# Ledger of designs, part 6: VHH binders against Profilin-1 (pfn-1)

Target 1, 132 residues: Profilin-1 (pfn-1), of Caenorhabditis elegans (q9xw16)
Amino acid sequence: MSGWNAYIDTMTAAAPSIKRCAIVGAADGSVWARTEADNVFKASEEELKTFVALFNDVTQVPAKGADIEGVHYVVPRTEESLIFGKKENTGFFAVKTKSAVLIAVYEGPNEVAAQVRKAVESMQTYLNNAGY

## First folded at step 1 (VHH)

Design f14 (framework vhh_6fv0_2)
Fold by OpenDDE, second read of step 2:
Structure f14 (fold): chain B 132 residues (1-132), chain A 127 residues (1-127)
Amino acid sequence: as target 1 above (132 residues)
Amino acid sequence: QVQLQESGGGLVQPGGSLRLSCAASGFTFSDYAMYWVRQAPEKGLEWVSTISGSGGSTYYKDSVKGRFTVSRDNAKNTLYLQMNSLKPEDAAQYYCAKDRGYSPPPLPPSGSYFDYRGQGTQVTVSS
């Protein structure tokens, strides 16, 4: 298991509603780790490149939404290092660290979103403190 | 079978230099990013450097930037770490490591999770 895969496992374990996760390079969207097996994170590199670039100007993201795994999500709002989206009973949280973007795709009612956010932000904090 | 064998360690004075080598076999060397990690006494394993399969991209722990240079010779299936301006805090067992992934991202500072790692080579820095 790669070191980054361990972090994937940590995030998925923290919130049962999380179905898929990925850790990608903030600069280029390269996949560093992702959920696999029954819950493969399927975003393409090109898509991820576009996605991570959204963090360059998060103010524009609500207007156009965000695409992950070929699914278009409405983005209600953004923060400097946080992009989240919704589509029906699904959504995603994406947080940016110094060098990475952590993405968690979840299924469930809006009530589960808080736990998902906490999971990815906890990892964000950990990685930032580690210098990453 | 994947095999990694480090060499080049030794005792140097502060400010000295060493060049570590890692001989790799059992896999297509150029397809994989390679890593250097180290473990000092009573400390955990920590990431030092990453180099992409092609050698076109390199990454370093902040504390070694400007002093260490990672390189590779894919024709020789060999990974290198040139260590200059060595400091006492650089003293550690140095390992060559390979992950299952093909991507060349730097690993978290913990560097504790690798699929493959050699036996290591000891670097000692002392006056």
Scores: ipSAE 0.024, ipTM 0.303, lowest interface PAE 5.5, mean pLDDT 88
Fold by ESMFold2-Fast, scan of step 1:
Structure f14 (fold): chain B 132 residues (1-132), chain A 127 residues (1-127)
Amino acid sequence: as target 1 above (132 residues)
Amino acid sequence: QVQLQESGGGLVQPGGSLRLSCAASGFTFSDYAMYWVRQAPEKGLEWVSTISGSGGSTYYKDSVKGRFTVSRDNAKNTLYLQMNSLKPEDAAQYYCAKDRGYSPPPLPPSGSYFDYRGQGTQVTVSS
């Protein structure tokens, strides 16, 4: 993976409260790019395959929650092409595009969550318009 | 410095097959996702297929799934597109393209999902 790293850099620059993020294939959860080194996104191939399959029926997700990086998140509700969750002061936003799923894990209060959601949805719009 | 040279286009009848090649140089080929994109007369640039740097992941436009297969030979710095069951709607100039990063506002020009493309190879489908 390498060319997709520029999109990771763009998202983290837009919302500095993003601690870790990844762009993965919508069909299989294959990693296209993710944060590395001190901010490595640790989700396994098996976990990502399970996670992207949640977008096949988002209405079931609030009853079960979602697992990212071995952490179980409460998912209060879902929207078409959007899953988000909370666990104490951490949370995530995940959005589906035509071909990809963008996942961003953040830390901070609700004001921070709004900024992260905006960054992820902006990238979702860009990738959909680019044919992804 | 970056060079992409497409070949393999031509005239084929509906239902026929063509294999496109793209010879790459000037960058570490295996480090970049590669694209096939096409442009038909009076239409915009259209994404057709993506292959990851390792070749482990491939993605296709819905209308070409099952008919087109993208592959790469990283030892030869070459990208391929096998096109089967060609339809008149597949007629276009086909380009291979190297991955590019996102550009913040204003949005990049159309086709901005790559930072370089070759000169293209023409595919015509006609009886």
Scores: ipSAE 0.005, ipTM 0.193, lowest interface PAE 10.3, mean pLDDT 82

Design f15 (from f14 with K98R D99E R100S Y102P S103P P104L L107P P108Y P109Y S110D G111S Y113G; framework vhh_6fv0_2)
Fold by OpenDDE, second read of step 2:
Structure f15 (fold): chain B 132 residues (1-132), chain A 127 residues (1-127)
Amino acid sequence: as target 1 above (132 residues)
Amino acid sequence: QVQLQESGGGLVQPGGSLRLSCAASGFTFSDYAMYWVRQAPEKGLEWVSTISGSGGSTYYKDSVKGRFTVSRDNAKNTLYLQMNSLKPEDAAQYYCARESGPPLPPPYYDSSGFDYRGQGTQVTVSS
């Protein structure tokens, strides 16, 4: 098991509403780690390449939305290193580090979103401090 | 068989310089990012620096930024760490390691971020 899988486990443990998550390269969307087994993160390489490119200009993303795993999400707003989306009782948080994008797909009411955000942002902070 | 062998450690005075080397064999060196990590007496293993496979990207622990420079010669299968302006707190056993992921969050940093590590080279900083 890759050392990156430990970070997947950390995020999923921090927010039980996370169904799937992945750590991908910020430059090309290559998958470094992802949830597997019963919760396989299923985004294609092409989709991830497109997704990580959204961080090049986050200001345009609310107008376009974002696609993950073939699902289109409405993006209410963005921050410099944060993109989040909503679709009914599901959503995602994506945060960018120096070299990676962390993606967490969650399911639940709006109230669970805060915990998901905290989980990915905590990992973001750690990875940034580690130089990633 | 994957092998990593560090060299270049020694005793220096504060403000001095050392250049560490790591000879790699048994794998395609340029395909892997490489780590420098260190362990001081009575302290845990800590990350120092990372360099990408191509050498195009480098990362440093904050406390060594501006003083340490990681580099690599892929033609020679060798990793380097130029250490300038050495401080007493830099004294440690220094290891080169092949990346398999980043280090775990404190206090749980261990060898999970790399799959191979050398025997290390000792760096001592004392007046």
Scores: ipSAE 0.021, ipTM 0.292, lowest interface PAE 4.9, mean pLDDT 89
Fold by ESMFold2-Fast, scan of step 1:
Structure f15 (fold): chain B 132 residues (1-132), chain A 127 residues (1-127)
Amino acid sequence: as target 1 above (132 residues)
Amino acid sequence: QVQLQESGGGLVQPGGSLRLSCAASGFTFSDYAMYWVRQAPEKGLEWVSTISGSGGSTYYKDSVKGRFTVSRDNAKNTLYLQMNSLKPEDAAQYYCARESGPPLPPPYYDSSGFDYRGQGTQVTVSS
């Protein structure tokens, strides 16, 4: 039982529209915590290693998109520490902190996306302020 | 190849001080939280202190708070533990370890979940 599971629980309780999420190491994409059971985050170790490396140069990501859980997402734009993608009615937000990458997958309209983004960015701010 | 090498241990009198160092190589040091853990004779491995990758957050075992200070120099890939007011109960083999995830503030931290540790450096406190 990882102490990071408490952060997953806190984030999903605050934003129930998050379908699946994970906290992974920024250096290697190793999973620190993820949603489980009916909401299991299914990304492979190799996929996550590839994904976190995208934060080394986010400006290249819109040209290629990003893969999460074997699903290819169109990335319309990036910000310094934020990658987000869309595929029809599904999307994700991923943010990098000093030591971690938080990934949240959702399904729904722009109002759902806005709530998920707010939750992920709030957790990013909290972790950065805590030195992570 | 991930390598961690501790140094700075030795024999001190109660109330004395030691500064331990851990030289890290083979990974991006600043991206990982680091542990200091210790093992006394015939005891299990015991968590002592943790420092986040940035150095912005530090955590300590209750019995060492106010006496031990963990720090890091990311430019030199080096982790430190300044130990003051040493007690006989602090005598142990001290190891640095790389956390597979960063430590959380209490009550969520524990001594498990590291993926590498060094060979250790011995601290002896005469009574």
Scores: ipSAE 0.006, ipTM 0.122, lowest interface PAE 10.4, mean pLDDT 82

Design f16 (from f14 with K98T D99G R100Y G101S Y102S S103G P104W L107P P108A S110P G111E S112D; framework vhh_6fv0_2)
Fold by OpenDDE, second read of step 2:
Structure f16 (fold): chain B 132 residues (1-132), chain A 127 residues (1-127)
Amino acid sequence: as target 1 above (132 residues)
Amino acid sequence: QVQLQESGGGLVQPGGSLRLSCAASGFTFSDYAMYWVRQAPEKGLEWVSTISGSGGSTYYKDSVKGRFTVSRDNAKNTLYLQMNSLKPEDAAQYYCATGYSSGWPPPAPPEDYFDYRGQGTQVTVSS
């Protein structure tokens, strides 16, 4: 889905702290689009399949954490359509739309997290309204 | 209170140039990426350019690459858009925006995508 690459670029451009992004199918973790070139999103399809399945029961995720790109993140809390994790000066935000999961991996101090969240949630809202 | 005020718009002929400015206040300017967006009559809001807080990274809509240059002066809390080789299709109300949103390629983002947006400055391109 070449059209989804534009949304990757949009999320990546949201803040300097955002390093890698992906848009994947909510049902199976299939990759629709991902950051390329210097900051390739490297999660495998198998890993993403496992990751998107976390949204089936988000209440259990804080107890076990979440893995993205072979990195284990602590998940402080979850919401119905939101999973976020932290590891040192890195983290991720993942939001679920009607048919997709949007993932943004960021690097920086805790203060940058709020902007990253807002970026992915804004995209989430737009895509939901668009039927995706 | 966050305030954004655009200026520098006007009427130019095709091939002409304009330099837009955006005066920002009410927040730590250098901590936030800034955006230029535009809206032409009977069209939706369209992303034009993004610049990071530090100014180290810039992004452009494909149709304006090579013609438009975004910059910022953090000491003056001012955002700029140098527009060269203007085309009729560049005519629009231009807004500066900030917050937690990013540039938006087609389709156009919803009107409330950006947390803050100025009143805009009109750019008209006509022979």
Scores: ipSAE 0.006, ipTM 0.258, lowest interface PAE 11.0, mean pLDDT 87
Fold by ESMFold2-Fast, scan of step 1:
Parts: sequence; C-alpha cells; structure tokens
Structure f16 (fold): chain B 132 residues (1-132), chain A 127 residues (1-127)
Amino acid sequence: as target 1 above (132 residues)
Amino acid sequence: QVQLQESGGGLVQPGGSLRLSCAASGFTFSDYAMYWVRQAPEKGLEWVSTISGSGGSTYYKDSVKGRFTVSRDNAKNTLYLQMNSLKPEDAAQYYCATGYSSGWPPPAPPEDYFDYRGQGTQVTVSS
C-alpha cells in the first residue's frame, strides 16, 4: 500500500487542483491506493467495480454518464482509454492502463482541467511503460 | 541492450559515508528516471530513491531522508547515491534500476515493478 500511495502523492503534487484520487485494479476495481484523511476518496468497492467495467465498452458511456463517489457526471465523449466528465464546477479524468485505472476528481475551470488531464495521462504513460 | 553497472560499495562503520555510482548504457539515459533499490539479507527488494530524467526532481524513502542524496550526470550516463550517517539497517546489496518513464516517475513504484539489470554493489555496515 505505501508504495502505491507515493503515486497518489505524486499526482496531487503535479496537479494541486486534484481534490481526491485513486489507483484501482482494472479487472475488479480493487483499491491499490487512494487519497485519505481530509481528502478521502469515498467510492465504495461496488461502485468502483461498476466504474472500471465501463472501460469494456467506452462508447456506451456518454449515453449513460458515470457515477463516482455517488455523484453522477455527464460524460461528453470518451477516448479508447479515457473517460472524463463534468458536474457543475467539478469534474474527473479516469484513464486505463494494462492493469490499472487511475481516477482523479478535481474542482475548477478548464485551465485546471487541462492540468489534471496532463498529470493523469503522464502517470498512465509511466505505468504502461512499467508493464502496469 | 540496457546495461547498468553499480560500484562504490564496501565496508563502513556506523555513522560513516559511501558514494555509490551506476554506469548506464544501451538507452538514452537523460530520457529515463533512475532508481536506487536495495535488498537486505532477510528482506525483499526495497525502493530507496528516485531521480527524474532531468535531475530536477528527487524522492526518498522516509528512513533515508536527510542522510542520502541521489544525483546524476547525464553527460557521463552516470547515477550517484551519496550515503551519509549509515546505520546497520542500511546494509544491503544496492542496485540501480530504470522504469522507462517519461521523466516524471512517481517516487516509489511497486516492489515488483523493477527490472534491475545491474549486478549490484554490496554495502556492509559494521565495526
């Protein structure tokens, strides 16, 4: 756990507008690491299992939206390994690697969203290169 | 083609210092983050430090913070670990490793992530 928690710290340092984030298993949504204490990522194991299954067919997601931490997000479009959404002044980016799904919830305008996306995609590239 | 060769280990007294080096070849050194990892006789592989490809970001295991300093010389394709105030708990085989990152690696990859290619260099701490 402590090893994967360092990745959480790295992402939040790179994009301070990330309010909560997690790294979960792509197969089952099992939590490898998440933000804790005042920034605890509150998604249940069952919600995460449902969420990672969305990557089995991302083309269906814009029609339904996505639920994270009990909040329903509008998903305007998806890319093969990327789901992102908006709800008022909040949003998320989720990317799939070979073995993991990274989820980052942020708050702020489009400039903030771009920074968060960059941080999440940089971590995605790193983990894919590492074989995860 | 990736080759990593460590050196600089040895016997040191508690409180002493050592500087480890790692000569890298077979890849574009400055494009990849480098790691120091160690393996003590009765333990698994343990992450010690990370340095970004540019050298602009460094990270350390909590137990070595303030005592160890990682650095690199990209012109010489060499990674260094300066170890001060060595403790008996620091005795281990030390390896340098790379994760083929984009130059922004997390500080502590999972223990099974490492594909260390070096032979390692032995650090012994005793009187």
Scores: ipSAE 0.011, ipTM 0.176, lowest interface PAE 9.4, mean pLDDT 81

Design f17 (framework vhh_6fv0_2)
Fold by OpenDDE, second read of step 2:
Formats: sequence, C-alpha cells, structure tokens
Structure f17 (fold): chain B 132 residues (1-132), chain A 126 residues (1-126)
Amino acid sequence: as target 1 above (132 residues)
Amino acid sequence: QVQLQESGGGLVQPGGSLRLSCAASGFTFSDYAMYWVRQAPEKGLEWVSTISGSGGSTYYKDSVKGRFTVSRDNAKNTLYLQMNSLKPEDAAQYYCAKWGSPPPLPPTDSEYMDVRGQGTQVTVSS
C-alpha cells in the first residue's frame, strides 16, 4: 500500500456518500491510488487520460459532459480546478492540484453533494500547500 | 488555533488492550469528523478510523474492524480509540486528526505538528 492510499481512505471516510475515489496524475491520468476491494474505482487508464485532459479547457466540459468508469455524467458547470457531474442519484467531484486530480464518486441525493465537495476540496487545499 | 494531543499509548502483549485519547481545542469539536491514523516504523502513514461529528457514523480500516472502536465525547472535546486484541502489526505511533486535515506525505513530525498532536506510541510485544 502506497502512502497515497492514506489519502484515499481519508476522502472515503470524510463523507459516507462517497463510494469510490482515485488520485491520478494530472499530466497523464496515471493512477497513484484508488479505492479497492468492494469499492474498486474502475476507470481505465485511457479514460483517465481523457478525463484529466478536460482540465486543459474546463469551459468545454459542460457542453459534452464527462465519463468516469464508463458512466456518462452531465456537467452543469465547471471551475478552473473543479469538474463535477451528475447522473440520477449519483455524481462525482474532481479537483485538480498542482500535480494530481482527485476524483470522488458518490451516491445519494443532491443534498450530499456539498459534503463530498468539501471533502475533495479540503484534500485539494492540503495537497496544494504540500506542493502536490 | 487547532490543537490536538494524543495519549494512552504504551507497551502491551499480543491480545492486550489499550485506550487512546485525543484532547481537542481551538475549534467546534462536534462539527468535525475526527480521524485516527498511525505510522509504523519504516512504513507510511495509514488511516485507521473515522468518526462523524455527532458520533453517529464510524468507519474502520479493514484490518482493525471488530477489534478497534472509535468514539467521542463532544462535551469533553475528546476523541477515543479503544483497541482490543492488539496484534504486533498494530504497533505504531498513533495520531488524531480533524476532518479537512489529511495526513502529510511523506509523513514527518514537523508536518504533524501543524495540524495534529505529538502522537502516542503503541508497542505490542510478547
């Protein structure tokens, strides 16, 4: 288990609605850590490569949505370092740090989204301050 | 200023028990989930357990499920970790942390001092 798994565990524990998480390289989508066992994050390397590239121009993402783990999500809006999507009672939050993209997939009503966002953004802030 | 201070560590034999405490100050304790993490020699920092602000939800690392119990007393601003059936692989420096303050990578004492306490040492040996 890499040191990055501690961050995965921290994020998944921060909000009960978070089901799967991944930390990937911002440059190439390489997986640094991800949820395993019963809640395996299943996005392929190719998919993640495409996903992280969305951050190169986030303004285009709402028009086309985003795919994670073979699931297509509607993206209502984006921010410079934040992409989030929704599909029925599921969604995701993805935040970009200096060198990584943190992805959290959650399940639940819209009310749980705020807690999920807070979880990933807290991690984002910490990692940025740490130089990652 | 957020302050955390762990205590309760010690030396126990395999199968023994310890109860760790974490005294918190500098924030509204009940508003935040709290974490236990640990670092064994020559190993990275790893998550152990989380408890929600109200204490209504608890989460555990698989390897400690059924043996460890996290709890909190919000009136005392204190976090607890009851550790039963301790194993040699549980030996580590244990730290408490506030939600929103993930573990540093790589872990260092100076990094922990910014957001966590000094930790408490747990040793398991026959």
Scores: ipSAE 0.016, ipTM 0.305, lowest interface PAE 6.2, mean pLDDT 87
Fold by ESMFold2-Fast, scan of step 1:
Structure f17 (fold): chain B 132 residues (1-132), chain A 126 residues (1-126)
Amino acid sequence: as target 1 above (132 residues)
Amino acid sequence: QVQLQESGGGLVQPGGSLRLSCAASGFTFSDYAMYWVRQAPEKGLEWVSTISGSGGSTYYKDSVKGRFTVSRDNAKNTLYLQMNSLKPEDAAQYYCAKWGSPPPLPPTDSEYMDVRGQGTQVTVSS
């Protein structure tokens, strides 16, 4: 067990509908940990750098949407330190902490989305309290 | 048994320079990305810079870009941070950390949990 992958494992255990996820640096989008193998999180470093910059002004995001893994998501609205999007039966939740951005891509209906959001926000709170 | 030992901090005037070092032991240094983080009084940890295991890729917090340079010497198991044009806002305790050293997660029994040294203090005062 290396370290940051333990957080990936914790989130996917809490919300099994998460198909792919990553923990990336808030300032640069550098990957700290991500799902691998059959569930590999495929976003490029360039895409992630662009994505984390969206947190500089989340109010602009609904007008443009967001791209993750080359997929364009409609972002209906944002909240403080939270961006989420939908595309058909898929969606994502991304939250910013002091040092990181947590990104979880899921598949399923709105009931499943609520569970994924809860898992991501719980981890956001934990990492912020731990100084990350 | 993973250990990180920071050094090179001190007191400098605004516009001054410091070079921080981090001596690593207990793991295969070249296999891990390394990063510098800092913490000012009454503030949380703030990421400063990352360097890949090979040293081929480097990343910086926007506010330090162009002023700070991260590097590593894998033969000596040492990480460096060259800090130029220091500003009062850069004053903090600086820590080096290796990828894969998160805060504690029960019930993980990982020797790599929160592997940061004691840090080295940087003070910027006129």
Scores: ipSAE 0.006, ipTM 0.149, lowest interface PAE 9.4, mean pLDDT 80

Design f18 (framework vhh_6fv0_2)
Fold by OpenDDE, second read of step 2:
Formats: structure tokens, C-alpha cells, sequence
Structure f18 (fold): chain B 132 residues (1-132), chain A 126 residues (1-126)
């Protein structure tokens, strides 16, 4: 197992509502690690390439939403290194590090979102400090 | 109760045109940005277009730019999508969707937070 897979495990363990996670290259959307088995992160590399490109201009994302794993999410707002979305009882948080994008897809009511955000942002901070 | 009802779909040949409509009720239509999304067979739901509450701003998926035009008539609570130069890859179930955030960016308390109609089928075939 790659070292990146350990970070996937860390994020999924930090928030039980997280169903799937991925760590991808910020430049091209290449998959560095993803959840597997019963909770396979299913986004294609083509989709991920499009997704990570959203960080080039996050101001446009709320107007059009974001697609992950073939699912369209409404994006209420964005920050420079944060994109999050919602669809019914599901959502996602995506944060950008120096070289990666961390994506967590969760299931549950709005109340669980805070814990999911904390999980991905904690990992973001860790990886940034590590130079990634 | 928020209600959205799409119409206008049908079968057209490549290069043909369709005009979709979405009748909205149960909310102040002009306060919300509206979306068109579509889902092709065995594919995921994808964004097509967005129009702001006032209609002053429009956004499009790159693959439909220059061919599709989103508009709205707030007096009639109706959203439109003019689709010209249709391609086979445009075939899908088309939905209109409501943003649960008003023009000020504040979230309204809703049950589902994701309102879509039943959709209208667009088929493009020679």
C-alpha cells in the first residue's frame, strides 16, 4: 500500500459520514489514492481532471455546480482552496494542497458536514506542512 | 411546496432544435438561480446551464456553448432552454433544478435541498 492510502484511511476514520475519498494530483487529476472495496471512489480520471481544474477559478463554480462520480452537486460557495457541494442527503468537500486535491464524499444531514470539513482540512494542513 | 415540471423534449435529427420549458411553482421564482442538468443513459447527472435569478447572468457547459441558450420569464415562472444544432451526445433526460440559495447567497430552509422535476426526454437520432 502506498503512503497516500494511509491518508485516505485517516480521513475516513475521522468522519464516519464520509463514504468515499480520493487524493488526486492538483495539476491533472491523476489518482494517488482512493477508497476501495465496498466504498470505491468511482470518478474517472477525465472527470477528475475537470474537477481539479475548477480550482483555477473557484468563483465560477457556485454558478454551475460540480460533478463527482457522475453526480451533480450544487456548490453554495467556494474559497480559494475549498470547494464543497450538496445533493439531497449527500455532499462533498474538496480541498487543495500545494500539489494535491483531497475529495471526501459524505452521506447524511447538513449537521455532519462540519465534521467532514474538519477531516479534510486537517489533512490539508498536514500535507501542506509536509510539502505536498 | 416547490414544484418543477419540464416539457418540450422529443425526438429530433442531428442538427435539429428543441425548446425545453420548466414550469415552476411553490417559491419566489425570481429569487433563485435555476439550472438545467441532464442524464444520459448509463451516465451520471451533469450540469448543462445556469441562469441567475434576474436572468442577467448565464453560464453554459463548454460542449453546449453557442448551441444552447438558457432564459427565463419571471412573470410566468418559467425557465427555458433553447437547444440548437443538437448532437447525438446531447440525448438525455433533461431536468430543471432550483438553487436553494437566494440571490443574496443565503440558504433557505428546505427539506431536500435539491429540487428537480421529473424531466423531459431528448432523443437525437438520424
Amino acid sequence: as target 1 above (132 residues)
Amino acid sequence: QVQLQESGGGLVQPGGSLRLSCAASGFTFSDYAMYWVRQAPEKGLEWVSTISGSGGSTYYKDSVKGRFTVSRDNAKNTLYLQMNSLKPEDAAQYYCAKDWYDSSGYEFLDESFDYRGQGTQVTVSS
Scores: ipSAE 0.016, ipTM 0.276, lowest interface PAE 7.5, mean pLDDT 87
Fold by ESMFold2-Fast, scan of step 1:
Order: C-alpha cells, then structure tokens, then sequence
Structure f18 (fold): chain B 132 residues (1-132), chain A 126 residues (1-126)
C-alpha cells in the first residue's frame, strides 16, 4: 500500500541513520510497510507477532530483552508505548499507536539515536491523530 | 563534565552480599535514568539493572531479579546496587552509566549507555 510507504520515506528522510524500518499491525504484527531492497527489514511473521505482544506489558521487557530480525537486543528500560534497545553499534526504537507499531533499526553513535527517536515519536503522534 | 565513580566491590563467597555505590556529578542527577552494567572476563558488556530518574521504576536482568535491588538517593547524587545471594556467574567488573535522555526524553550529551567510570570489581569464589 503506497500510502504506508510514504510514512517509511518520511521517517528515513528525517533520520538518515535509520538502516531499516517497518510499520506493522499492533494486533498481529502484519507488515503494512517496510524498507526494501538493500535496506530490507527481515523480520519473520512469527517474530513480529511475538514483538508486538511485548506492548501488552512493556514493564516486563527489560528482564528478557527483545528480538528483531533474529538479533537479540538489551532493553535497559521502557516508557509508555515505547520499547528501545541496544546491541553494540546498533539499536532500535519501537513505538505503539492505536493500531500500529513502528520499528526503526539504526546504526551509529548516540548522537544519531536522539534523531531516530524524534523521527519515530513524531510519526507516532501523526498516526495517532490520524486514527491509527 | 559528567563523572561517575563506582565503589563497594570485593571478594565474597557464593551466597554472600555486597552493596555497590556510584557517586555522580556534572549533570542534574534526578533528570536521568541510571544503569548498572557489568563485564566478566572474556564476556561482553551486560546490562544488569535500570532505575528511573525519580526512582519510581526499576528493571532487572532476568538472572538477577529477586537477588539484586537498585536504588538511588537524589539528594546525595548517589546510585546503589544491593546484591544478595551472589553466584559465581555474577563475578565481573561493575559500572554505573547515565542514560542518554533526560526525563523529557530529548536531551543528548554524547554520553552513551557505555559511558562508565573505572568500575568496581566483584569476585565470587570458594
């Protein structure tokens, strides 16, 4: 769906350090849009179902971490509707809206993490206001 | 300039207890979540625990849950880790670390999860 691809493009334009990202259904982890080609987001259907279920109680996530694209991330804390994690030189931010979960994987130093977080949270606000 | 100074490590037998401290300066301590992380010989850096800026939320690695308690004294700019029922697997250099984001979620100071002092050594044996 071309509409959802535009949101992927908006996030990656706002934060060029995003290496891969996706917008998935909050209820089931179904992919609505994702980065493709050289930057393809590679999570399986089963992994995404498991991942979106973490938003049922984000306070339990730091104890076990989170898996995205077969990579295990340390999640040192969570916030309301936000899960983020680190593994060496990579990290992710994931936010939940009414109907969607946005996931952005980035690489680079902490200077870029703040930019990635802003891009993802701005999109979260936009989608919530649009009824998603 | 952010400064973090760990202390309280030592040698204990399995089942023993230690209390680690981290003295912080150079930033508004209560605005930031704080972390305890550890590195054992021939292993990578492991996250152990998090405490929110207010101290109202705490999180623990699954393997230390129920044995370790993180706390903070914002008036003293000090972070603590109470470690009970210590196991050989807990032997490591322990570091405290400042979060990248203030309580508003938007401050960044070129300090990562990996910013640490010299740490304090915890040995569990015999």
Amino acid sequence: as target 1 above (132 residues)
Amino acid sequence: QVQLQESGGGLVQPGGSLRLSCAASGFTFSDYAMYWVRQAPEKGLEWVSTISGSGGSTYYKDSVKGRFTVSRDNAKNTLYLQMNSLKPEDAAQYYCAKDWYDSSGYEFLDESFDYRGQGTQVTVSS
Scores: ipSAE 0.266, ipTM 0.620, lowest interface PAE 4.0, mean pLDDT 85

Design f19 (from f14, 14 letters changed; framework vhh_6fv0_2)
Fold by ESMFold2-Fast, scan of step 1:
Structure f19 (fold): chain B 132 residues (1-132), chain A 127 residues (1-127)
Amino acid sequence: as target 1 above (132 residues)
Amino acid sequence: QVQLQESGGGLVQPGGSLRLSCAASGFTFSDYAMYWVRQAPEKGLEWVSTISGSGGSTYYKDSVKGRFTVSRDNAKNTLYLQMNSLKPEDAAQYYCARDYGDYEWLSDSYPEGFDYRGQGTQVTVSS
């Protein structure tokens, strides 16, 4: 556990509707940092390994959906290096950098989704520029 | 104001075909990805298909791949869903819905949920 927890804090401060989030390795889904305590990000490393592999071909994801923390999300479309989904009042944004995948689970209506997406994409840009 | 009006539903036999249309107004149609979603009796909303703003990218639920084709005519502000080889499981009320787009993703004012503006169009599959 090192400075990577500071990036979790930065994302959650930028978008308070983020309920749980994590930064994981793009190659293996290994957890670099995640929210803890009452907002613990509960995905197993096996689930995360499966999830990060979705970025190998994002065009296949809408047909199957995506699973995070044992919850199946409908993914209506993807963009290059971006997967997002919705399940009732819960949603997520996940973006891939060179070495990492950022996952943010939020709660609320779609009117808060823009802030969550912006926070995640801003961090994606920062980490890519830092060589991650 | 944003308006979406679906049409083209009806009763068909299994194996039959229907083409649904969605007339859009009140926004720059080509700036938004569009969805087809459906709701069967006593079931929740189910995503069916997505088409990008340009029409260059399309996505489908696995169970409709190869049978359904989404398309759009941006000059006419119209979205289409061509449904072939219809199955009883396809019977539902079909709605078109607007994606939030890049501008709307950054907006503090975009609406809750998908932006459904019509009563939908009913598809019934029976012999």
Scores: ipSAE 0.006, ipTM 0.321, lowest interface PAE 10.0, mean pLDDT 81

Design f2 (framework vhh_6fv0_2)
Fold by ESMFold2-Fast, scan of step 1:
Structure f2 (fold): chain B 132 residues (1-132), chain A 126 residues (1-126)
Amino acid sequence: as target 1 above (132 residues)
Amino acid sequence: QVQLQESGGGLVQPGGSLRLSCAASGFTFSSYWMYWVRQAPEKGLEWVSTISSSGDSTYYKDSVKGRFTVSRDNAKNTLYLQMNSLKPEDAAQYYCATDLGSPPLPPPYSGEFDYRGQGTQVTVSS
């Protein structure tokens, strides 16, 4: 049983519509854990650095959108410590904790999106309470 | 099957330098934080340095700050520790380690290390 991979497994078990996800460092976008093999999270180190920097001023994000795994997502709005986006039937939720950013990419309708958001926000709460 | 193999230890004079290497296999090296820890003969295991999976974040024990530099080469699955201005207090068996059983903790890291290599001995003569 592995460290951060256990949290990836917990999120994907809670919301099976998560196709790919990762836990990355909030300061630098370094990968702490990600889905692998057939569900490999494909974002480059440079893309993740750019992405986590968006949390420095989330109000700028809706004007430009966000790129994850080379896919450009429309970001309709942001919330405190939350960026989410849509592209057709695919979407993502990304939440910032004290030390980490959790990114989950999913496929499906709005009902599925609600489950994914709940899973990601539950993990955000857990990690914040653990000091991360 | 996680394997970690350290090398580069030896005998140096106070003020000297050594570069330690750790060859990693059996896991996705680029996805895990790595640690250097050490153990002197009569002491417990002591955390020395931490490096994030990308290599962009590094952390050090206060007594080695400015003297030691941790780095990694993810293409080669290799972790490094450059040790400058070595002191007698630095003499120890040095291990590279990873913690697959717990989330990485920012320093001071007080977690248990799941996997360590065989170690490489650093001796500083008087």
Scores: ipSAE 0.006, ipTM 0.145, lowest interface PAE 9.6, mean pLDDT 83
Fold by OpenDDE, second read of step 2:
Structure f2 (fold): chain B 132 residues (1-132), chain A 126 residues (1-126)
Amino acid sequence: as target 1 above (132 residues)
Amino acid sequence: QVQLQESGGGLVQPGGSLRLSCAASGFTFSSYWMYWVRQAPEKGLEWVSTISSSGDSTYYKDSVKGRFTVSRDNAKNTLYLQMNSLKPEDAAQYYCATDLGSPPLPPPYSGEFDYRGQGTQVTVSS
C-alpha cells in the first residue's frame, strides 16, 4: 500500500516548479513514495542512504555538497532539518521529519525557490505534528 | 500466513469500558506498526489509533483522545485497545490491521490495509 503518494501530490501541487519529489525513510533512505510517470524520481537506494545520512551532521554538508539522482549540487548553507542545493537553474530542498526526509527537485529561476521551500516545509510541519 | 484475530468486544453502557485484544501470527509482529480501525453501520472505515513497532509512539483519532489507549505486548504478539468512557458514537466493528512491507502511514488514514482481522463488535447502548 502506498498512502504516502498523496503527500507527494500535495507537494507537487503546491509548487509547480517542482519536477520530482520523494519521501524516504530518515534512517535508511528507503523510498516510501516518489513522483512517477513523466517525472520519475531516480535516485538510487545507495545514493539515498548516503543522502539521508547527511542530516546526522548538517554542518559539514556545505563543504561537501550533495548528490541527488546523480547530480551534484552546491549547498550554500544548512539548517538543522533543512538541506538545500543549487545547480544553475535547478535545485533541491530536503527537509527532515522525525521519521522521514522529504526531497523536492525543482527547475526555475531563484524566485521559485521560496515556493518550493514553503511546499516542503508545510509538509514537514504537517508530518511532524502527526508524529512522523 | 498472516493472521489477525480481534476479541474483547461486547455490549456496554455509555461511560463503560472495554479492552480489545488482537492476536497476531504469521509475521514478525514486533517489527511492524499496528493499527486499530473501525466501521460503523452505513459509514466507511475510519482510523482510530496507531502504535509504532516498539510501542514508543502512539497516535489517536481526535475524538478518542484521552479515552482510548493503544498498547502492545511484543512478547505475546498481541495488540490492545483500552476503551474508556465509551460513547454511543464509538459503536462499530473494530479491526486490527497492519501493512507489511510498507512504511507506516500518518494519521488520518482511510485506505485499505494489507492485512486486517475479522473484527470484534462494540455496541454502546443504555
Scores: ipSAE 0.028, ipTM 0.317, lowest interface PAE 5.1, mean pLDDT 90

